VH-VL binders against Protein krasavietz (kra). Designs and how they scored, part 20

Target 1, 172 residues: Protein krasavietz (kra), of Drosophila melanogaster (Fruit fly) (q9vne2r244to415)
Amino acid sequence: KLHKAQASQEAKRELQQALIDDINDEKPYNEITSDIKDFSQRTNIPDHEIIVIIWSTIMSLGEWNKKEELVTDQAVRHLKNYCPLLQAFASTDRSELALILKVQEFCYENMNFMKAFQKIILLFYKTEVLSEEIILRWYKEGHSNKGKMHFLEQMRKFVEWLQSAEEESESE
Below, E stands for the ipSAE of ESMFold2; O stands for the ipSAE of OpenDDE; V2 stands for 0.75 times the mean of E and O plus 0.25 times the DockQ between their complexes.

## First folded at step 17 (VH-VL; framework fv_socazolimab)

Design f1 (from e4 with heavy chain Y103W; at its last look DockQ between E and O 0.61; V2 from the best seeds 0.00; counts 0 for: pae E 3.3 > 2)
Fold by OpenDDE, look of step 17:
Structure f1 (fold): chain C 172 residues (1-172), chain A 120 residues (1-120), chain B 109 residues (1-109)
Amino acid sequence: as target 1 above (172 residues)
Amino acid sequence: EVQLVESGAEVKKPGSSVKVSCKASGGTFSIYAIHWVRQAPGQGLEWMGGIIPIWDEAYYAQKFQGRVTITADESTSTAYMELSSLRSEDTAVYYCARDDEFWFDYMDVWGQGTTVTVSS
Amino acid sequence: QSALTQPASVSGSLGQSVTISCTGTSSDVGGYNYVSWYQQHPGKAPNLMIYEVSNRPGVSNRFSGSKSGNTASLTISGLQAEDEADYYCSSYTSSNTYVFGGGTKLTVL
């Protein structure tokens, strides 16, 4: 059991490094996606773990401004470039939820990102990385305790909008 | 199809204020940024500011800071731009435009423009 | 506020190709990843033509965008009379603002 766990951790590190290298080499995202999928199959790493590795990797590549107002928009713009890659592995409800939780954790642990959460989630919604269902699930019951009150309050208007938009679409 | 319809032409005296409206139809309003861009006669496009309605978060060009106020009413899908302390140099066509993907990326839908004339 | 720099005017003959450049300063960090191009005919509102290097749906394939360093370019191939217009580039700035170029008048000869 310990050996298996160690092997898994090593595989994750390998994947992260490969991803960094590919991104730095400006490899097309479709090729990166294919490579990651092949890697996942060989190592039996599920998508919900893959997407977390991808998130961590792409965020590590950013040179972040120290000012909260600037870093928020910077983060959104940075992430926008990787949305196709994230989308490819946001294939299950579990993977989507894993992603949103990782984003929450990241924004909580990095003080200057506290206001970035809602914008990141909106980005992921608009780019179809995250579904409405999973955002609502996160809001209702799937959220982490880390910064819970802050993030739920921050997301309140967006969640209300999502709920109202769904009602309108059903009435048409 | 998303459309933006702006309010009618305005004639104003120097020192007064003008408020232009921009009503969106045919799509979502709250999660898309609305920008205001003006164009003086024979001049180029000038960005004044923008707003993300869902968060009531407005951004302004430094040139207009303190003189322009951009607001949005989600219930009516209408954005507003109020410019105070009007000067002759404020004579221009004022456009509203929507950012289709995310704020500060591109403006894919434009209003027809509102002519504001400032004269004594 | 820094502005994007465009040539004041360009001209080309029918059927030819023209290129309009849009150059920013290094201070506009991050803004150049999101350059957009607009066409404006006299008395009309601007129309989005290109975002980054992608054409807006419905825009002729004669219009193409490219980027190199701090310079974005709009190329119009197979010039037609209807292409005579003002063209503006725009981008996000590092100061959380939007900026336009000065505009380029295209004359078709």
Scores: ipSAE 0.772, ipTM 0.890, lowest interface PAE 0.7, mean pLDDT 91
Fold by ESMFold2, look of step 17:
Structure f1 (fold): chain C 172 residues (1-172), chain A 120 residues (1-120), chain B 109 residues (1-109)
Amino acid sequence: as target 1 above (172 residues)
Amino acid sequence: EVQLVESGAEVKKPGSSVKVSCKASGGTFSIYAIHWVRQAPGQGLEWMGGIIPIWDEAYYAQKFQGRVTITADESTSTAYMELSSLRSEDTAVYYCARDDEFWFDYMDVWGQGTTVTVSS
Amino acid sequence: QSALTQPASVSGSLGQSVTISCTGTSSDVGGYNYVSWYQQHPGKAPNLMIYEVSNRPGVSNRFSGSKSGNTASLTISGLQAEDEADYYCSSYTSSNTYVFGGGTKLTVL
């Protein structure tokens, strides 16, 4: 059982490196998706852990500006390039919620990203990585203490907009 | 289809200000960026600035930073551009344009343009 | 922040191809893949032809975009009389701003 835990940890590191290699090789996202699905089947890594690994890997590839205002836009533009990959693994409520919580943790632990959270979540809403339902659930239930009040306050206007919308948007 | 309709043409005296409105219809407003672009007679396009309405976050070209104010009213789906201390060189057609993103990328929908003439 | 450099005019005959250049710096065209091209007929608002360097927003496939280094290019193949217009490039910049090129008048001979 202990040997199995070590293998699982090693499998996750191997997935991260394989993903980095595929991205650097500029493989089409459908091929990257297939590679990840094959890997997850062989190694029993669940979907809600896969999407977190994808997020962490994508963010590790950024060369981030130290100025908070510049890094926010940089992050959104960087992430937009990978939304098709993230969307492929945001297939369940559990995986979507895991992604929001990982983004929250990342922004909290990386001080220059503290103001980026709402813009990243809006990007994921517009690109259908995250559903309205799961964003509202995150807002109401508060699954993590990491900067909770700050991120809830940051998201307030967007959540109010979602709750008041009586029409379909072109991006939904 | 999303449409942007700007306020009508204006004639202004030097030293005064003008406020042009841009009303969005047929789509969502608050989560898209709105650009302001002007074009003097016989001249090229000049980006003035823009706004992200949901956060009231405005950005300005360095040339205009002391004279232009860009705002939005989410309740009426209307963006505004106010240019102060008008000079004859500010005579131009002023366009609003929607960016299909909440950050600046490209301008996919344009208003019809409104002519501002500055003369004494 | 300097405007992007375009030739003032280009010309081509019906059925031929023309290419319009747009030269910036590593702080805009060279550093980002956020180059767009706009067509403007007299008295009309600009119309988006190309975004993010090479993507078409449902316009004729005779229009194509590309980039090499600090220079983006718009190529119009199978030139038609209706293509006679002004063409502007634009780019996002490292200062979180947006700039246009000076414009190119295309004349169809």
Scores: ipSAE 0.437, ipTM 0.791, lowest interface PAE 3.3, mean pLDDT 88
ESMFold2 (binder alone), look of step 17: mean pLDDT 91; pTM 0.935

Design f2 (from e4 with heavy chain G27Y; at its last look DockQ between E and O 0.76; V2 from the best seeds 0.00; counts 0 for: pae E 2.9 > 2)
Fold by OpenDDE, look of step 17:
Structure f2 (fold): chain C 172 residues (1-172), chain A 120 residues (1-120), chain B 109 residues (1-109)
Amino acid sequence: as target 1 above (172 residues)
Amino acid sequence: EVQLVESGAEVKKPGSSVKVSCKASGYTFSIYAIHWVRQAPGQGLEWMGGIIPIWDEAYYAQKFQGRVTITADESTSTAYMELSSLRSEDTAVYYCARDDEFYFDYMDVWGQGTTVTVSS
Amino acid sequence: QSALTQPASVSGSLGQSVTISCTGTSSDVGGYNYVSWYQQHPGKAPNLMIYEVSNRPGVSNRFSGSKSGNTASLTISGLQAEDEADYYCSSYTSSNTYVFGGGTKLTVL
């Protein structure tokens, strides 16, 4: 069991490095996606773990402003470029939920990103990285305790909007 | 089709206020920013401010800070720009424009413009 | 607010190529990466032509965008009479604002 766990961790590190290298080499995202898929199959790493590695990797590549007001938009713009890559691995409800939880954790652990959470989630919604269903699930029961009150309050308007939009679409 | 339809021309006295409306259609109003840009006769484009409707977050150019108010009504998909303490220099065509994102990126669709004339 | 600088006017003959520059002076690096170009005919609203280096769908391939350092450029090839208009560059700023260039009047000779 310990050997398997170690092997898994090593595989994850390898994947992260490969991803960094590919991004730095400006490899097309479709090729990166293909390579990651192949890697996942060989190592039996599921998509919900892959997507977390991708998130961590792309965020590590950012040179973040220290000012909260500036970093929020910077983060959104940075992440937009990687949405196609994230979308490819947001293939299951579990992977989507894993992503949103990782975003929550990141924003909580990095104080400058506390206000960025709702904008990041909106970006992922607009780019179909995250589904309405999983966002609502996160809001209702799937959220982490890390910064819970802050993030739930921050997301309140967006969640209300999602719920209203669904009602309108059903009425048409 | 994405469209922005602005309210009609206004003639105002100095010191008064004007409120211009911009009705949006053909897209999800709440998750795209709306901007206001004016153009004085024979002059260039001047950004006044913008709003993210879903959060009611408005941003203003420093020049207009305290004198302009930008609002959005999600229920009617309408954005508003109110400019107070009008001066002759405020005579211009006022445009609303949609941003392609909820954050500021670029303005892909414009209203037809509203002429505001400030004269004594 | 950081101003974008454009030439006041440019001219070219029919069929020729012209380039309009847009230079930023702000240390705000983020704004320079995302320059947009607008065409405005007299009495009309501005039309988006280029974002970064990409043409808006439906815009003629005669219009192209490029960037070098802190200068964005709009190139119009094969000038036509209808290209006579004012052209504006714009960019967002790090302070959650927008800025426009002063505009360039293009005259087709």
Scores: ipSAE 0.872, ipTM 0.923, lowest interface PAE 0.6, mean pLDDT 93
Fold by ESMFold2, look of step 17:
Structure f2 (fold): chain C 172 residues (1-172), chain A 120 residues (1-120), chain B 109 residues (1-109)
Amino acid sequence: as target 1 above (172 residues)
Amino acid sequence: EVQLVESGAEVKKPGSSVKVSCKASGYTFSIYAIHWVRQAPGQGLEWMGGIIPIWDEAYYAQKFQGRVTITADESTSTAYMELSSLRSEDTAVYYCARDDEFYFDYMDVWGQGTTVTVSS
Amino acid sequence: QSALTQPASVSGSLGQSVTISCTGTSSDVGGYNYVSWYQQHPGKAPNLMIYEVSNRPGVSNRFSGSKSGNTASLTISGLQAEDEADYYCSSYTSSNTYVFGGGTKLTVL
């Protein structure tokens, strides 16, 4: 059992390093996507775990500002560059929810990103990484307990807007 | 069609304030930034500040900090810029412009501009 | 905050190429890829020509953008009479603000 746990952890580290190497080599994202899919099949990493590894790897590439105001915009601009890669693996409800939960965990564990959560989710909405349906599901029932009062309150205005914007677009 | 329309030209006395409106249409107002840019006669473009309407987050160039207030009304899809303590050097054409992001990147759609004249 | 530095004027003949420079610092043009170029005809609002250093928003491919170090460049090839206008660069800054260059008047001869 211990051997299996060690091998699975090694495979995840290998995927992270391979992704870093591919990004540093400036490979086209379609080629990176193919490499990740091949790796996933060989190592038994489920697809809904792949997107979380991609997220963690992308965030590890940042050189983050100490000022919370500046780091929020920095994070959004950094993530924008990788939205095509994230979108390639955010193709199911399970993958999308796994991503938003990982973002919640990341912001909870990295306090200087506290204002970044809602802006990251808006970015993923605008770039079609996350659907409106999954964002609303996360808000209503899918969230974790990690910082939930803070993140639910932070997201209230955006969720309210999603619900009112849908109504306005139908009547327009 | 994305469109921004500023309020009409105004003539103001020194020491007063002006509030210019910018009515947006043809896009989802709340999730795109709005910039305010002015241009004095014969001069270049000058960034004054901007706002992200969904969070009412306004940002200002240092030169205008304390004199300018930028707000947005999501229910009317209208942004506002109010400049106080007017002086003759504030005579300019004032533009609003849309960013295609909810952070400041570039200005893809501009209003027609409105002239504010400060004179007496 | 000081404006980005552009030449006050440039000129070129019909059919030729011209390059307009925009020099900043490592805190703006040199540090970020958020350089934009705007064309302004007399009495009109500016129009976006180039964004994020080199991207065209559906404008003629005669307009191209690039940057090297702290200097961004707008190149206009195959000059036409309608290209005669004022051109402004802009950049995001490390203080989360924006600045414009002083502007360049292009004269087509």
Scores: ipSAE 0.494, ipTM 0.802, lowest interface PAE 2.9, mean pLDDT 89
ESMFold2 (binder alone), look of step 17: mean pLDDT 92; pTM 0.940

Design f3 (from e4 with light chain N33D; at its last look DockQ between E and O 0.68; V2 from the best seeds 0.00; counts 0 for: pae E 2.9 > 2)
Fold by OpenDDE, look of step 17:
Parts: C-alpha cells; structure tokens; sequence
Structure f3 (fold): chain C 172 residues (1-172), chain A 120 residues (1-120), chain B 109 residues (1-109)
C-alpha cells in the first residue's frame, strides 16, 4: 500500500540523517552499528536496504576531487574508514550483492568514478566487506546493465586472480 | 611470513642502466603495492615509485620520471626497478617495500636493499 | 622538496621521553590521516613502527603516534639505548606520490 511505502521512505530518510549526525559527532562505529540494528528491527528494514543507505550516506559525506585520477584513490581512502560499518551489514549474500550493485550504479552515474570501481571492490574484498563468492556472482550474472561492458572488463583481471588464488589454496 | 629478497650489488658506469629485482615470498603479491625507495650514503629515504601488480599500474616520483621503469611479474611474484642514464648521484642502497594496501598506505615489509655504485 | 618536515636531530637520556614531529603542507599532503613512521638502524633496512596512531604488531608500546592538524608526532617513552636510530615519517601526497620526511637522528644520552 502507498502508505506503507511512504512510511518506509521516511524511515530511510530518518536513518540516513541519524547516520550523518552520528558520523559527524564521531560516534564509535560499534555504537552506530548497534543503533542502526535497533532501528532496522523497529522499522523492519532488511540489511540489503540498510547497506545501500549506508553507502549512499558515506559517499555523500565525501568532498570529491574533480580529477578522475585523484578521486579514485580518494574514494578508496575515504571508504576504508567505513569498512567496519559496511561489514556489519554485509551479513547476507543479498546485502553484499546489493552493495556491489549500488557501487556499480554510483560509478556509472558519476563519470569521475568510472575507474574507481575495481579499486573499491578490491578494498571491500580485502576488508571482508565482500566475499569472493559474491564478487564472482556479480561478475557472472549479478551485474547491472549500467556500464556493463566497462565494469566487466575492468574487473576481468581481478576476477581471474580470485579464481587462480582459490585453486592454489586448494592445492596446498 | 612475507619476505622480500632483492638482487645482488651492482657496479655500473655512468650512462649505463641498472635493473634491480625484488622477489616476494610467503604471501600474496598481486593485490598489494610494491614500492622502490633509495638511500644515498648518509642521506634520507627517497621514494622513487610504486606499482600495483594486478593492474600493472605504476607511479613515479617526478624526479625520476623518464629514467625509471617499475614492472612486476605476477607469475614469479617479482618486481623490478630499472634506472637508466646512471649518474654518480645515483649511488645508493635501493630498497623494495611492500605496501599493505594498494593505495599507498604504509610499507610494512622491506627488502634487504641493493647497493648500486656508479663510478667511472 | 620534501613535503614533510622533521627535525634533523633529537636527543634524550635513558628512561626519558622524546617526541619527533612531522609537519606537512596542507597543499601537498593528500591526507595526514595516513602518516607512517619508520625506524632505521645503521646499515639496516627501515622498519615500520607506527601507522597513523596504531602500533605495528610486535612494536613496543613505548612507541606511540599522534596527530594534530598538519603535524604528526612520534613519541618514544622510556628511552633505551637500542632506540638510537634514524626515524622517518611518510605519507601519500595529493599528486599520487609517496613522500618521506627528511629523517630525524635520535641520540640516546
């Protein structure tokens, strides 16, 4: 029903604002995580929606360089600080996939971030925000059509590395 | 434990080139950055450049731009630094170092260093 | 040319505390949030001691990092003879480069 949808949108806005305030107040991430979980439980917002809100929020807080080469690394460094928060809500395959798709969309919609996608994904992999499984799933079938060819080509080497690394670990 | 082992000492004539190797063992190679840092006798540390092997993406200090080439071979987990048009001022110990991240965060593992002497 | 400035030398007595500063220019340093500190003994490769404000695993708690504005600081408490070494700060720059400070020679008296 329309009313339920509106209520959900309002709740999401409230969550986003609360998150902004908490971050600006330098609230510890463990406390922020706890608050978000409580909020999620009360509003019945699932993790795959929460993580998208978190992503959008933290990216909105960045003051981005206009130069593509600089913004790529800037974005990675910015996101590094929030990886513990993202990790807390990347609890399901669905939430992980939702995140990677949102990143793809963001990088597609913001031209300066077109080259940042692979580095962001690598960061999330290294910080265990994203699993190898979901990255491979995204690559194979879970990707969006938005910038598909560009992002798949960009991710090709990383995906190949992931596949080879797993083979080596199994052989040891 | 991750280790970096560099190639042996080099003695070179002015105008020649030197290529130093850095082999990584005990961990992953491709998704980390490898840096090259030199130190002239009695002088401080000087960053020359770095590479992210998985993308073959190399960065150079402006001072060395055009004279230095940094490469990586993922199959052998080896990074290379080639410096051309050698001068006496290039006499130094050359270190490779691994960055724990791929975006130039910090260097947590260092090679033993390679002494390069440039003399006529 | 160094975007990071360190004192050339510092000294302290055994058991005392010393602080080494590392100051960058806001225009050249992409972010002072990512300063690292290295210890180097004569004839040896540098060792990472501190990243940001965190000690590298295995590094003595006598070493601590702090930052204020555009200045990072390394504090060594309870000075020991083995602490005599050169210390370097480093950071990423806004020009997609890595830079070192000029280094600080610590003498233990």
Amino acid sequence: as target 1 above (172 residues)
Amino acid sequence: EVQLVESGAEVKKPGSSVKVSCKASGGTFSIYAIHWVRQAPGQGLEWMGGIIPIWDEAYYAQKFQGRVTITADESTSTAYMELSSLRSEDTAVYYCARDDEFYFDYMDVWGQGTTVTVSS
Amino acid sequence: QSALTQPASVSGSLGQSVTISCTGTSSDVGGYDYVSWYQQHPGKAPNLMIYEVSNRPGVSNRFSGSKSGNTASLTISGLQAEDEADYYCSSYTSSNTYVFGGGTKLTVL
Scores: ipSAE 0.869, ipTM 0.923, lowest interface PAE 0.6, mean pLDDT 93
Fold by ESMFold2, look of step 17:
Structure f3 (fold): chain C 172 residues (1-172), chain A 120 residues (1-120), chain B 109 residues (1-109)
Amino acid sequence: as target 1 above (172 residues)
Amino acid sequence: EVQLVESGAEVKKPGSSVKVSCKASGGTFSIYAIHWVRQAPGQGLEWMGGIIPIWDEAYYAQKFQGRVTITADESTSTAYMELSSLRSEDTAVYYCARDDEFYFDYMDVWGQGTTVTVSS
Amino acid sequence: QSALTQPASVSGSLGQSVTISCTGTSSDVGGYDYVSWYQQHPGKAPNLMIYEVSNRPGVSNRFSGSKSGNTASLTISGLQAEDEADYYCSSYTSSNTYVFGGGTKLTVL
């Protein structure tokens, strides 16, 4: 039991290091995706844990500006490069919600990113990493208490836009 | 499918202001950036600023900071650029352009251009 | 630096290739992969040819873009008469703004 828990933690550390190595080696994202999928099947790490590891790893690779007004666009542009990788593991409602909750936690714990949350979520909406349904679910009831009032107010205009938008199949 | 239609040509006196409108149709408005670019006769393109309507966030080229005001009205899908304290060198064609991102990347759709003539 | 540096003019013969340069700084061209190229024929609005350094928005593959350090390049191969136009580069900047190059007049001989 204890050996299994230690092996699982070691597997997650190995995944993070392998991802760092693959990114530094500039491997094509589809090859990175395949490697992670093979690793997750061998180690039985579910997609909702994989996507959080991917998020943490790609954010660790950024050289972040200390100024809030500059870091928000920097973060969005950095994350845009990795949206195909994130999208590959945003396979279920659980994985999408795990991602948005991790983003909420990250922005709460890193003061210079406090204004970045809504723009990161909009990026993930536009690149289909996060569905409209999951963003609305997070807003209504799925959010954590970390910075709740701030992040809900930050998202208000975007959520109102989503609720008023006329959605058609194949147009999004 | 997305189209931008600007307001018509204007003749203005020095020291006055001009406000050009840019109406978007055939697509969404609020979550895309709108740029304003001008071109004086025989001159190149000059970025003036832009706006991200859903957040009412406007950015300005340093040269125009203090003279340009860029706004958006989501209910009419219209962006506005107002240039004050006009001089003869402000005579130009003024373009609006859409970015299909919510930050400034590139300009994939352009308005037809609005000629503003400052008589001096 | 508020404007990107382009040659004022460039020329090439029909069927040949021409390259237009766009030189900035580490605060724009060198620091980001958000360089675009626009073609403008007389009396018309500019048209997007290349975005994010090398991507084509449904434009002929005769147009290609690249970047090395602080210099971006637009290459037009197989020159045709209709390629005669003004060409502008542009870039995102570190102050969250945008800049254009001075423009290059391409003459097809």
Scores: ipSAE 0.484, ipTM 0.810, lowest interface PAE 2.9, mean pLDDT 89
ESMFold2 (binder alone), look of step 17: mean pLDDT 91; pTM 0.932

Design f4 (from e4 with heavy chain I31L; at its last look DockQ between E and O 0.80; V2 from the best seeds 0.00; counts 0 for: pae E 3.5 > 2)
Fold by OpenDDE, look of step 17:
Structure f4 (fold): chain C 172 residues (1-172), chain A 120 residues (1-120), chain B 109 residues (1-109)
Amino acid sequence: as target 1 above (172 residues)
Amino acid sequence: EVQLVESGAEVKKPGSSVKVSCKASGGTFSLYAIHWVRQAPGQGLEWMGGIIPIWDEAYYAQKFQGRVTITADESTSTAYMELSSLRSEDTAVYYCARDDEFYFDYMDVWGQGTTVTVSS
Amino acid sequence: QSALTQPASVSGSLGQSVTISCTGTSSDVGGYNYVSWYQQHPGKAPNLMIYEVSNRPGVSNRFSGSKSGNTASLTISGLQAEDEADYYCSSYTSSNTYVFGGGTKLTVL
């Protein structure tokens, strides 16, 4: 029903604002995480939607350089600080996939971030925000059509590395 | 434990080139950055450049731009630094160092250093 | 390339505390949140001591990092003879490079 949809959107906005306020107030991430979980439970917003809101929020807080080369590293360093928060809500395959798709969309829609995608994904892998499984799933079939060829090519070497590393671990 | 082992000392003539190697062991190589830092006798540390092996993406200090080439071989977990048109001022100990991140963050593991002497 | 600025030398007596400053310009440093400190003994490779304000695992708690504005500081408390060394700060720059300070020689008296 339309009313339910509107209520959901309002709840999401409320969550986003609360998150902004908490971050600006330098609230500990463990407390922020707890608050978001409580909010999610009360509003029945699933983790795969929560994580997208978190992503959008933290990216909105960045003051981005206009130069592509600089913004790429800036984005990685910015996101590094929020990895614990993202990790807390990357609890399901669905939430992880939702995140990577949102990142893809963001990088596609913001031209300066076109080269940042692979580095962001690598960051999330190294910080255990994203699993190898979901990265490979995204690469194989889960990706969006938005900038598909560009992002798949960009991720090719990393995916190959992931696959090779897994083979080596199995042989030991 | 991650270790970096560099190639042996070099004695070179002015105008020649030197290539120093840095082999990593005990951890992942491709997902980190390898930096090259030199130190002239009695002088401070000087960053020359760095590379992210997985993407073969190298960055250089402006001072060395055009004279230095940094490469990485993922199959052997080895990074290389080649410096051309050597001068007496290039006499230094050359260190490789691992960055804990693929973005330049900090250097947590260092090689033992390679002494390069440039003399006529 | 602009280098980070450190004092050339500092000295302290055994058991005392010393502080080494590292100052950059906001325009040249990509972020002072990412300053690292290295200790170097004569004839040895540098060792990472501090990243940001956190000690490297295995590094004595006598070493601590702090930052204020465009200045990072390394404090060494309870000076010991083995602390005599050169200390370097470093940071990533806005030009996609890495820079070191000029180094500080610490003498323990």
Scores: ipSAE 0.852, ipTM 0.918, lowest interface PAE 0.6, mean pLDDT 93
Fold by ESMFold2, look of step 17:
Structure f4 (fold): chain C 172 residues (1-172), chain A 120 residues (1-120), chain B 109 residues (1-109)
Amino acid sequence: as target 1 above (172 residues)
Amino acid sequence: EVQLVESGAEVKKPGSSVKVSCKASGGTFSLYAIHWVRQAPGQGLEWMGGIIPIWDEAYYAQKFQGRVTITADESTSTAYMELSSLRSEDTAVYYCARDDEFYFDYMDVWGQGTTVTVSS
Amino acid sequence: QSALTQPASVSGSLGQSVTISCTGTSSDVGGYNYVSWYQQHPGKAPNLMIYEVSNRPGVSNRFSGSKSGNTASLTISGLQAEDEADYYCSSYTSSNTYVFGGGTKLTVL
């Protein structure tokens, strides 16, 4: 019913505000992680929803350039600062896939970020937020329909690179 | 662990072009950026441009826009810089340098430098 | 003449400290934490000393970096003869390019 949906949304807003407060207080990431884990247990919010809230909060802290060619690099550099926090909640295949789907949705719904998707995913690969396995799974069948052809084409060269590295290992 | 080896010294006439290669060994060539930096005799370092090989994205300092072309060949782990319409002022040592990121941050590995001399 | 301004030369005595400044704008040094410092001895390629304003890539802790506003600084403490070299700062820029400072010749007296 409506009351339960309202209470669930209130808990998520409370988490978002607590995260903003912790960041403004300049708490170390391990302390922020502990605070979020305690909140998660109290409110029964699973990791695949937590990581999406962290993403949304981090993106809300950016003052984004309106020019597409500048915002892509800005986004990558902004997100790099928070990769340790995201990694702490990329605990399952489900949480990783939820993150990449949320990034897909965000880039689709915010046109100045349309060309940023592959660079954000590469960042998350290099910082171990997203595994090779989940990126390949997203590419093959896990993606949503939001901008599908655009994002699949965008990712083609990176996915080919990932598959080449795996085949090289198998041939040894 | 990562090493960059540039092509050898060249002597060129004004109006010609030069293409310097930069072969990388070790590391993951496709996933890091390559910068090109030159240094004229007795002068400072001057950034010419760079490339991010996995996306084939090249960027150029405004001074060199239209005269420089930077490319990469992932299959040979080699970056190239071609400078056209050479003039005496282009006499310099040309360095390639690795950036461990796929965006421009810092240059942690440098090639040995390629001397290009432009004279009649 | 680069986008980043450094003094042409500085000097210091053995065992003392020197600071080399690097002044840019809000479009580079002031707007980003991607300032690096390079040491270059005669006839050699540059060597990375400091990256991302203050991080050392396994070099002596006598080298430290910082920034305030549009000015970055490299401080070398306990000067040794081997520190005599050219020093360059660099920064990422808002136009998705890169710039160097003009360089500073450090003389150890």
Scores: ipSAE 0.433, ipTM 0.792, lowest interface PAE 3.5, mean pLDDT 89
ESMFold2 (binder alone), look of step 17: mean pLDDT 92; pTM 0.940

